# Miniprotein binders against q93zb6: the designs that were tried, part 33

Target 1, 365 residues: q93zb6
Amino acid sequence: SSSSSDPLLVKAAKGQAISRPPAWMMRQAGRYMAVYQKLAKKHPSFRERSENTDLIVEISLQPWQAFRPDGVIIFSDILTPLPAFGVPFDIEEVKGPVIQSPIRTEEDMKRLHPIDFEKLQFVGDSLKILRREVGEHAAVLGFVGAPWTIATYIVEGGTTRTYTVIKNMCHTAPDVLRALLSHLTKAITEYVVYQVEHGAHCIQIFDSWGGQLTPEMWERWSKPYIEEIIHAVKKRCPDTPIVFYINGNGGLLERMKGTGADVIGLDWTVDMADGRRRLGSEVSVQGNVDPAYLFSPLPALTEEIERVVKCAGPKGHILNLGHGVLVGTPEEAVAHFFETARNLDYQTLFQNHVPAEKAEPELVV
Short names: E, the ipSAE of ESMFold2; O, the ipSAE of OpenDDE; V2, 0.75 times the mean of E and O plus 0.25 times the DockQ between their complexes.

## First folded at step 20 (miniprotein)

Design e4 (at its last look DockQ between E and O 0.09; V2 from the best seeds 0.00; counts 0 for: placed apart)
Fold by ESMFold2, look of step 21:
Structure e4 (fold): chain B 365 residues (1-365), chain A 102 residues (1-102)
Amino acid sequence: as target 1 above (365 residues)
Amino acid sequence: SPEEIKKLIEEARRLLEEARKRLEQAEEKAKQGDYEKALEIVKEALELVEKAIERAEKAYEEALEAGDPELIIDALFLIWFAELLQEEAEKLLKEIEKKLKE
């Protein structure tokens, strides 16, 4: 009975029967919106925009005001919690994230400490406000980066194309890397619970760099830590669904299911029907409209949305893009995406799946 | 009754999950070159799908008569999933039969 009061997105994530797919978009608040661009000019520091409660709330609600998505994700970054456990970082205009003191040795590990939520009050406060503003009409989503992805940033010192330091570390200092991953697993677990306790209905785990590992390496260096997070969170937060997304995940779907996530996010390169077949009937999916379709004529966008929904089936689907909204995307296409989703009806869309036996012919002269 | 409809839905779900596992096993046997065993398993999967469709379609018709929107969607999902598995099984069957002729 208490599950009947859940937002539509939470019901879909749990595989409950509902009349249409909920919809939201990864990066739905961002540079494609004129209102965001104006705010970013006033507050040019990304750290300020993502670490000031008033700005977080304003930015997070911009897509809510414009489009009324079924999910409102907190404006944040997967690196946001790093200073709270001893890893300061900066955001540079051209280079992006920079970690001036990477952790690569046992001595470097001494800088780590248990996560300090006093340094993350802006996250908790923002989630409470978002829950109050939209919770009946939309799900509030929190998110984290997976331990491998976070470790990649911490070891490499920023964004990289090669991943050579962390890959070498797998062989030259595996015990240090495992200790780092274990520390991150504990910190991220507590940070997930913190977000849930402060208002998040649903948590998305991003393993942004996991798709660039071979499946065997992913099973060794990423999956066990994600699995530990999910199991701990399910015990402590049994009503909170977890969405798990990896960029470039076509070769990993069955392995991702093994983590125990409630929802597997599919990127746009995966055939949705194939993904549903591979994942089976007991796991929900999210995705996976190609973000490039937002540049198409609106009728073509409608057709693609309907195609994806038909391929995902009439249950257990959170409609989304297969990747974040691209810079330069027309706002009217985003509005159309959400209006199309709100007007879907599963019974209408799937009515041709009824028994093949036909009624008697009705055409009589 | 709603309880009888839910029983049909659960039976269909169980049959489809078994069919899906059989199709995975058939694909593995085909990768190993055991096409005769793969063919046998695919045919078993198709039989399971057929039994599941029968139950899911009965559940759907009864849910419509009862006017229960949640049971309607549950039954539609299983019909849809059964068709998904049937299509994949038929595709795999053709691939296996082609290999048996090579």
Scores: ipSAE 0.729, ipTM 0.903, lowest interface PAE 1.2, mean pLDDT 91
Fold by OpenDDE base, look of step 20:
Structure e4 (fold): chain B 365 residues (1-365), chain A 102 residues (1-102)
Amino acid sequence: as target 1 above (365 residues)
Amino acid sequence: SPEEIKKLIEEARRLLEEARKRLEQAEEKAKQGDYEKALEIVKEALELVEKAIERAEKAYEEALEAGDPELIIDALFLIWFAELLQEEAEKLLKEIEKKLKE
């Protein structure tokens, strides 16, 4: 089957030869856009915006309409599947996610059940619509939280800064925590497959809190469950690229490569060339422009994009930010980022890596 | 021919993957304090990188003549990645040579 019809982003993720890096941004649909702010005033609940098919599609397409990114990620949350497997949550304006009944004991684990996709139809329907709306011009991106990251919310009862409850459970209730992580691994695996079956071309796994572990604790408590997900998904959906992202991953790159992900997402604190050396040629990279550069003069933004692209090399790169678009980012800078990416050409950018033609000495006859 | 260019590309790729494995082994030997063995291995890695560059450069020239954009990018990527490995190997070599003089 000719790989010729894959979106540019999927080709890059698979390490196929293409003329330029594909580009997308984490949080490319968000509060920085005036159209999003207008919609969010009309629909003030985040749950309403993220759990209604029409609103999900409209929000996900706002960047598509404005900027024509090579990737269109579904507007959702990593916590969206929680009610579908027995964990209700609320989103408070000040606190963020709140889980009223944390899971910390074997008795608490009895509340968990297999993932119910009847409760997630808005995700499936949205992905189908997005796939139709973008056609072959962009990749539709699905995403999930990693088991450790999701377990952190469930155990802590919401957002934490210290991770003290879940880190203590590694020592005080390891069997309960392993049971929770194993349940989440199964649910997340099925949810990834569900997203692919409904039109996701590529999946990003966010282990946002994995970077808060020591490397040893990450290898013990996060990595095995991510490897299990990736292995199971690769078996069921062999043609779907998986992007694996951890914020603050500079100490974990070699370990992340071991997961079987097609693409490792880098944050801006990693040098892109160092990341490429450490990861090798057989894995693709995503990133890693500092989101703060979108506040810089456009020439300086262009130079930084070109620097990052040159450091990533002429294949197996998905141009992105090292993290999500910041609130207050100028829409013009985001437009310029995508325009710059579309105007890049690898043959032109990397001409200096070609041996200078030995000017045959003109034999002055 | 496109087939000959692809053969050069695949040879360069194999050489670079072997060079990378040699670098990893040299780093491990250096961490163990076996700097003599690390020096031997890193030199072998550099020789593999040089051979990979030669093949990738030839593949690039032939791909340009053939006008095949995919083969051009594949060859160009291997040249670029070989340069990154060369820099890493040369850095490790200097570190090992310093340790052997101490």
Scores: ipSAE 0.785, ipTM 0.908, lowest interface PAE 0.6, mean pLDDT 94
ESMFold2, look of step 20: ipSAE 0.709; ipTM 0.892
ESMFold2 (binder alone), look of step 20: mean pLDDT 90; pTM 0.889
ESMFold2 (binder alone), look of step 21: mean pLDDT 90; pTM 0.888
OpenDDE base, look of step 21: ipSAE 0.714; ipTM 0.878

Design e5 (at its last look DockQ between E and O 0.04; V2 from the best seeds 0.00; counts 0 for: pae O 2.2 > 1.5, placed apart)
Fold by OpenDDE base, look of step 20:
Structure e5 (fold): chain B 365 residues (1-365), chain A 81 residues (1-81)
Amino acid sequence: as target 1 above (365 residues)
Amino acid sequence: SPEEIKKLIEEARRLLEEARKRAEQGDYEKALELVEKAIERAEKAYEEAEEAGDPELIIDALFLIWFAELLQEEIEKKLKE
């Protein structure tokens, strides 16, 4: 397909010249929207909402209808593929994800099998419909969890705060953990390709728990498997941008660049200008407005959006939050964010902008 | 050297600022000449920064290229009006 027909978000991810940053939000479909709350009351099961094609499409399109983002991410979960490769899970209202039978031994590994896409048809069908509904006006976004993040749920038996079981397995059962991570890498690679083949323009990899590792442990236990996924996907789907995101990534940026991702997602704890300097020119950036700014007066939100966009520069930026939309966020603030983003023009924003000489930090003596 | 790269960046920045002042004065031909020189200096700084492997200097040079290109497009639009 000619590069001219790519959605604005895909052009930004590829570092192509465009007039403004594309914008989308992590969790742009969610509990902050009244339409989502109404639907969630009618369909109280999260699994019901995330595993039914009509509900997935309806929920994924709620932000599209309300705000017209440049990216429409499928409503799903990073755990959605688990049953398709032999790991059943439940979503409890209070505990979140629960895996009743953790995998911690070689005997437990025998429950794993290759990914079965017959069990994931609702994802493929939803992506096809979303691609049709948004047309050329937005990018359809797929997503997956990174192997380490998925393995954390599988080994811990759900959400953890300490990561003590999986971190201990790095020392006590490293071969079992490597086998699990390698199995997940294969399954996730095929699932990424499946999402692209069904209409995802761009894929985001979430290593949500990678930021809980030391940099050394992350390079050993997360990074190689992400690199394998990205390499395999780029070989099979060379035109599909890959966004790589870790929450709390300020200590990992240079290491994240080494994965081969087209876009590094920044959280709000990273200064956008610092993130650009550390990542260099070869990679695009996504982010990174603090989700808390959506509770601020609209003028302050506008100023922060403009600040972030100016720090990111006029190429290779996808405007986003540094993390998902918070519960209780005003829908008006989300509307204003997307309206602001649509009204940005790089020529206007940078018309009088000469990059400031970095003031040498005045050594406050 | 990093010092030479920084000098190229400062030269590019100065040329870009002068180009803007000329464009504001309606001297679009001179503004275009200055912005083209700014791009040349910034591109050279970028190449040398890449060779040095300095991501800070790479981004500083790259931003000057991008801002100069944006100003160039603005000036070229004004010359067609």
Scores: ipSAE 0.248, ipTM 0.681, lowest interface PAE 2.1, mean pLDDT 92
Fold by ESMFold2, look of step 20:
Structure e5 (fold): chain B 365 residues (1-365), chain A 81 residues (1-81)
Amino acid sequence: as target 1 above (365 residues)
Amino acid sequence: SPEEIKKLIEEARRLLEEARKRAEQGDYEKALELVEKAIERAEKAYEEAEEAGDPELIIDALFLIWFAELLQEEIEKKLKE
């Protein structure tokens, strides 16, 4: 027994029995909030907002102040650690990330070095403050991008819809690509441990571009590096659950389970009941309300939240959207989502599954 | 006792994972048999957990009953095909 208990989200991630699902939202801090828009006008550089401790803390706590989610994720970017191991980047207002000096050859690889946490103090400091501010009432989440996803940015030089350079490298320079992925795996592993040591209760791995690979290619070029990260982190941080999420992951669910992640995040295109059946009873799930439902009337949103929770089962579920909050989402819908989650009770929701000898017919007036 | 309830829960869990694997292999009759055995154990665990007033064991048992019904529905659909 302990005098301090794990946050609800950590318990759900570990598959422990609890009375309701914890809830948080991917991108719960952001442009849909008026308070964020006002702050972003004063500080128009995304790099400043994501690399200044005071701004990171203020932004991360905006959804906490407004909605009291069960998880508070640090305001950051999967590209944030890149300068710390030799890859400078910029973020343009319209085009997004730009890597001016892509890595595509063995000579380019010489620019890489071991991750330098002196360049990431704002992450560690922010996590410590968030942990203090939310206390025992929520989990603090850190996150990283998976090696394949990070490699696509570094090789392509930014965001692309075709991935032609990195896909060609799989055939023309496979040893260089494997060396890049191995370097990233080591750097990301250390960065996960760093976030845990500075206050994160739970880490989410995003393989945002993994869904662009066929399953066979994903097993060759992404899965082994994710497995290595998870194995190393579980050894060094055995009490820290890992959530694993891929955009467009319907064809990959069983393979994602094979990575050893504690929680599989389902995107909104996967039927939650089908996902639970395919993943089995030993893995927790996260998700997967379609973000478009936040634009629906509130009773319809309630109904969809309850449907997703019923499809995920009364255990091992972290309620979330199937992807990040959309631009233009009404703040009152987000508030309603979190209030609905707080008022759920598994025993009430799952009354129909009580053994027949004890089941009662329900009558409504 | 709580230890006996946990044994029922663990046996139900093992039966359901085996049922899921058998269904993936196309052995639907055996899968259904395993699900039915798991339901019996999970329902007994639920009954005993309720008598003991143990909320965590109640939820553990309820989850297995729910998961068993999820598998049973799919297996029965496959048997009709």
Scores: ipSAE 0.662, ipTM 0.905, lowest interface PAE 1.4, mean pLDDT 91
ESMFold2 (binder alone), look of step 20: mean pLDDT 87; pTM 0.842

Design e6 (at its last look DockQ between E and O 0.76; V2 from the best seeds 0.71)
Fold by OpenDDE base, look of step 20:
Structure e6 (fold): chain B 365 residues (1-365), chain A 81 residues (1-81)
Amino acid sequence: as target 1 above (365 residues)
Amino acid sequence: SPEEIKKLIEEARRLLEEARKRAEQGDYEKALELVEKAIERAEKAYEEAEEAGDPYLIIDALFLIWFAELLQEEIEKKLKE
């Protein structure tokens, strides 16, 4: 039973009838905002900003205060849980994530342990505070990386462009890779449940690197572990919507639907109407405005938002970008995006889809 | 009545799901017939929902009309190939 008290975003994710699409943006808290830049100068470490409760809450609420999105995602990283299950990492300014000791062998696997939530208390505390601060006016969003995406960082030792080490392990050390993916699946499942128990209304799973696989390799090496997470989470947290997102997912949509996610996140390279046809009526969609449109004249941005909303249909849509907000995005364009979203009405937008022919001819008497 | 409108909505949804299955099987003629029936039910549900002033039933009906039209276009495209 959908409680009448569910946030608009949760209602949309569940495919419930609502008056407009809820809106949020990937990376809505970030470097494009002057308030974030000011805070990031004061606290220059990304780990300091993402692992301190007060800073997490402050940063997560910056978009809430400025724009009133229908979703408030916790400021975190998909790699944040790594130290809690035995994988230390660093964030270098130029290279991004660095894992000094990659896991590539059975001996390396012995460093992994069950997830320790004492090391993640700042996530739980932050979610509780965010849930209090937004009240019923927005959904609090948690998120995780998919096992394949997390494994890519762990195996490669950080960010990669070629994915050659992990893709090679699919052939040279498949049992080690399956063991790693299975360990990550358990840890991520527990971490999703932990986020829900601490106040996340909705969870997004990011398989950011899953789009770099062939469809066959994705079905073999990513999909089963995502299905396991979603199944386990749905069993423990049946009322929590799960959004599943892959960047570059145009070849994977039908396969993504098979995971049991409530919402499939589309990138901007997918036509929203095509994506909606391919996914069908029983799954919600998220997206998919190109983040580059936020640099366009505001009228062109409005037109593109309306186009995307009309292509997604009057139900089961979460308005978002197809990817995260770009650095240098004008704050005014982000404000306009959320204002436009708040002013949408499905009845007005879709009235022209009712055939006008049943207008009885006014009997001109 | 809201209950009758809900029945029309559920009938339209069932017809669309059957149409989709027929289209997936390559039975596009039958799929088209089912979509047309689904549109008829959804349009009727929309009219009755507007008369009732129920915004949730209006949106449910609008969604079914819209989705049926998209499926119709897809089927009609397949019949021309």
Scores: ipSAE 0.612, ipTM 0.864, lowest interface PAE 0.9, mean pLDDT 93
Fold by ESMFold2, look of step 20:
Structure e6 (fold): chain B 365 residues (1-365), chain A 81 residues (1-81)
Amino acid sequence: as target 1 above (365 residues)
Amino acid sequence: SPEEIKKLIEEARRLLEEARKRAEQGDYEKALELVEKAIERAEKAYEEAEEAGDPYLIIDALFLIWFAELLQEEIEKKLKE
């Protein structure tokens, strides 16, 4: 009964039986699309594009209109909620985020306050519009950054290759860092619930910088805060699946499962069959086609999509890339990815696993 | 009946989770025994679901057959090492 009312992507996230994997792509709206480039030229400020309801909705729906993915993620940024709890930021189109007043000391912490959703109305309004526009045909996806990842930006003041300030802070001022992570955990929890209440069917948690920690450090400085978010959200939003993704996560899979997430996102460096074996039959997966395959001949792309789906099994799989769509990706390849996904059928694809359909051993290789 | 098919599916699922845990602990002989028992139940569930014409029970059973074969391949590899 529940299978008839939920979008396909939600059913897959919950491990329900369906006839094909749903598909969407990380960064499916963006600079690889000509229509996005034209809009970005008219509205060159990323803050304007990500904080104006009409622009958010237009951008979020560009891939929907072109490709009909099974998930439509809100156009936003993991830093978007920061001003709502006391951390102003800027984003330069080429250089990325800048936090002019980093938080590194107990005194700096006094600038933080509880999250103020009056500053985030454009998120809620956009989610409601997206929910209406896609109807039953796609899941609306919200997302957040994990506390470690957000703290990295707040402490460093922007992006770096080395993260030396926050890594050093783990040792020189651990109590301040724990207090920051705890504040972020509370704010992010409320922000997840806010997105669900305003239309999101499913929430993606990105720990973009978590993969740069050793597993022991990740267990200490990231996992407990993610686990707290998931626990609180599951209590308040019990029907909403949570997807959890870390870039470079091959060494962390079992630990990620321990957070209680419904779906583990795999990057392309993880063997999907190995991931399924390690994660077990009760956890769904998302991923993990290498984004570089979108630059390959279309038959090679088809073969890789089918290989990934066969490796993920006929249930509990959200087909995606293992990382975001790359700038310069041909739009025709993205269209082909979604067309291939929508034409898959699990019973056909897995026919050699049925008792009556097993094949003879290969004789001609 | 659908209830009987779902019972076979749940039994197979439980056996496969125990098999996976035993394999992680290095108990490959026991893990293989559990996988073989799970295959028997999942294949019976598949046959009954197909006869009943229930496409979603068919997929549930197919997943467990597939997962059992995934585990079996790895366990057999480890036993030969």
Scores: ipSAE 0.768, ipTM 0.932, lowest interface PAE 1.0, mean pLDDT 91
ESMFold2 (binder alone), look of step 20: mean pLDDT 87; pTM 0.847

## First folded at step 21 (miniprotein)

Design f1 (at its last look DockQ between E and O 0.60; V2 from the best seeds 0.00; counts 0 for: pae E 1.9 > 1.5)
Fold by OpenDDE base, look of step 21:
Structure f1 (fold): chain B 365 residues (1-365), chain A 102 residues (1-102)
Amino acid sequence: as target 1 above (365 residues)
Amino acid sequence: SPEEIKKLIEEARRLLEEARKRLEQAEEKAKQGDYEKALEEVKEALELVEKAIERAEKAYEEALEAGDRELIIDALFLIWFAELLQEEAEKLLKEIEKKLKE
């Protein structure tokens, strides 16, 4: 029984009837906010900010305090669990994530171990606190990287633009890559369950690098492992919606539907109505306002929000950006986005799609 | 009754998912140059959409009379989704009919 107490975002994710789309933003806690910039100057290490419970909670609540989004995502990184299963990494200010010892061989695979949650207590504790702080007014969002996306960092040794090492391993060391992906699938599954058990209402899976594969390669090297995660999570946590997001997913929508995710996240390059048509009535959608619209005049932002909401239909939509909030985004535009979302009403927005009430013929007496 | 409205909604949903699959088949047949079969499949999709609209509209009217906000939104979504499929099917139909005259 869908409890009447589910957050608005959870109801939307489950395709339940609600009065308006819930709204949240990818990177809603971040460098565009003055409060975040002030905190980041005090705590300059990204790992310090993302691996300390008090800082995680404070940062995650900055958008909550400022904008009252319907979703509060934990401030973390998709790479945060890596040290907990045997992959140390650093975050350099200029290069981003750096993995000093890439995994590319069977011998390298021996460094991997089962996920150790003693090393991730700051995530669990933060989710519990966030769940308490937002109460029933918002959904707490957990998130993970998809196995292919995480494997890309591990194999490449950090951020890549070419994906040449991991794409080559698909042909030169397929068994090693399958072993890595299978290990990551297990670790990520347990990490999703851990996040849910600690208070996440909804989980987003980011396959950010999956969009760099051909559709065939994505079906071979990403999809099966995502399906395994989603299946295992749904079995253990049947009431937890799963959002699945790939940036550049326009060619993958039908394939993404096959994963069993409750919500497919769309980027702004996907037509929302086309996305709804292709995904069908039983899959919810998330997105997909271009983050660049937050730099536009507020009337143009309002019009685009209304356009996206109308294209998504009056159910099974989580209003979001098509990708994370850009650096330099005005906080006023973010505030306006959430205010606009709160003031939407589906019954009003879609009145023209209702058969005109047959005006009872006025009996001309 | 709410149960009858829910039944209409479920019937409309089923018909729309069938229509969507038929439309996808029509699009694939059109891409293959099998415009005769694409024409059959798109016409079937349109017929399924029409049947879905009829049920969804009836569900909407009954939901309004019942004052059931959840069922109102469910029916409204199915009407909207049916219109979305109808527009795409009508577009594809025109494209196929053009190709069959060439």
Scores: ipSAE 0.807, ipTM 0.916, lowest interface PAE 0.5, mean pLDDT 94
Fold by ESMFold2, look of step 21:
Structure f1 (fold): chain B 365 residues (1-365), chain A 102 residues (1-102)
Amino acid sequence: as target 1 above (365 residues)
Amino acid sequence: SPEEIKKLIEEARRLLEEARKRLEQAEEKAKQGDYEKALEEVKEALELVEKAIERAEKAYEEALEAGDRELIIDALFLIWFAELLQEEAEKLLKEIEKKLKE
């Protein structure tokens, strides 16, 4: 057996046999916490909160102090690295993120340059501190946005619901778009390695807007670049598992497996047992409790957590929500989620497994 | 021995992945209306699942006897995954047989 000092989350991501699923939550540090709200009132700029080392560390550790999750993700944003390779952005009060000079033409591409880590020192410093603070008791997670998702922001110039510019660009200026995606692929690859070298145990790739593509378009405009990132990172960081998550991923699930990610994150709309069957035995899964269950009575939340764990099987599962924690979520429910996860035991939970020809598996109270 | 238990586990894992692939083929053939070919694939998948269950259950019993918690969990996962595939295969078989009779 391995007596590895790897955190539980890393072991689960690698498909190693462990006694219970590790748990963490997307957006586990955030507006649902009173302590975050008080800090955010003192520091109202999101750019300040996400770009000041002391604030990043304090915010990232708030859920650790309160709930002791098995993973601690750095407080950051998928847009954070953009200024480091030539794409400055602002946060406007009404509009949110704004990219004043979108990249849509060959001339616009001249503003790009190789990623400059001097502009991202706060990320590296924060990851080192987080790694030290959690020690062997939790995994430190870094994250990036996938090239398609980042390109969507850069081409559209900010938040959009239609994606008309980048979708049209696929047809009207495909060579420019491919060049942009290739530049982003290289920059994101280096940024993943940077995070690993500065303390991250595990990296999550978010393709937040990938679900807005048809499967054929996703295979053409997103998957190849993600695949290239994963291939390069596995060569340079062979011990670091990669989690891959797309919002609205039910129609892409088997295709996501093809990227080579170690863990596929399921959103809450996918039935976990069905996802497990479709993905097979050779990859790990993350997810996928509906965050709305955090508003339920605690016994109902317990039942749903146990149902999801039973549906994911006794191996290769990182327990999580199917998307981020919602504003207004009771802190007591979040605490209960993590306490429930810590008290699970796979051998006990699965020893009286109900045969498939009967009703849903019987839950152990 | 632990090595013999690990061999049973690896054999079961390979059989189950092949069974899963054959179920994918059966589903595709059924969608195309090729119910005779779909029937062949689902029956082959069920035979692979049965072979995998034999190996996984033996591994589970021997891992319990040895008190090796990692091997217990590995075997338990394969038994669980085999049951998941078996349930899907049996549902598909009944659907295919109904279509062939119509």
Scores: ipSAE 0.608, ipTM 0.867, lowest interface PAE 1.9, mean pLDDT 90
ESMFold2 (binder alone), look of step 21: mean pLDDT 90; pTM 0.889

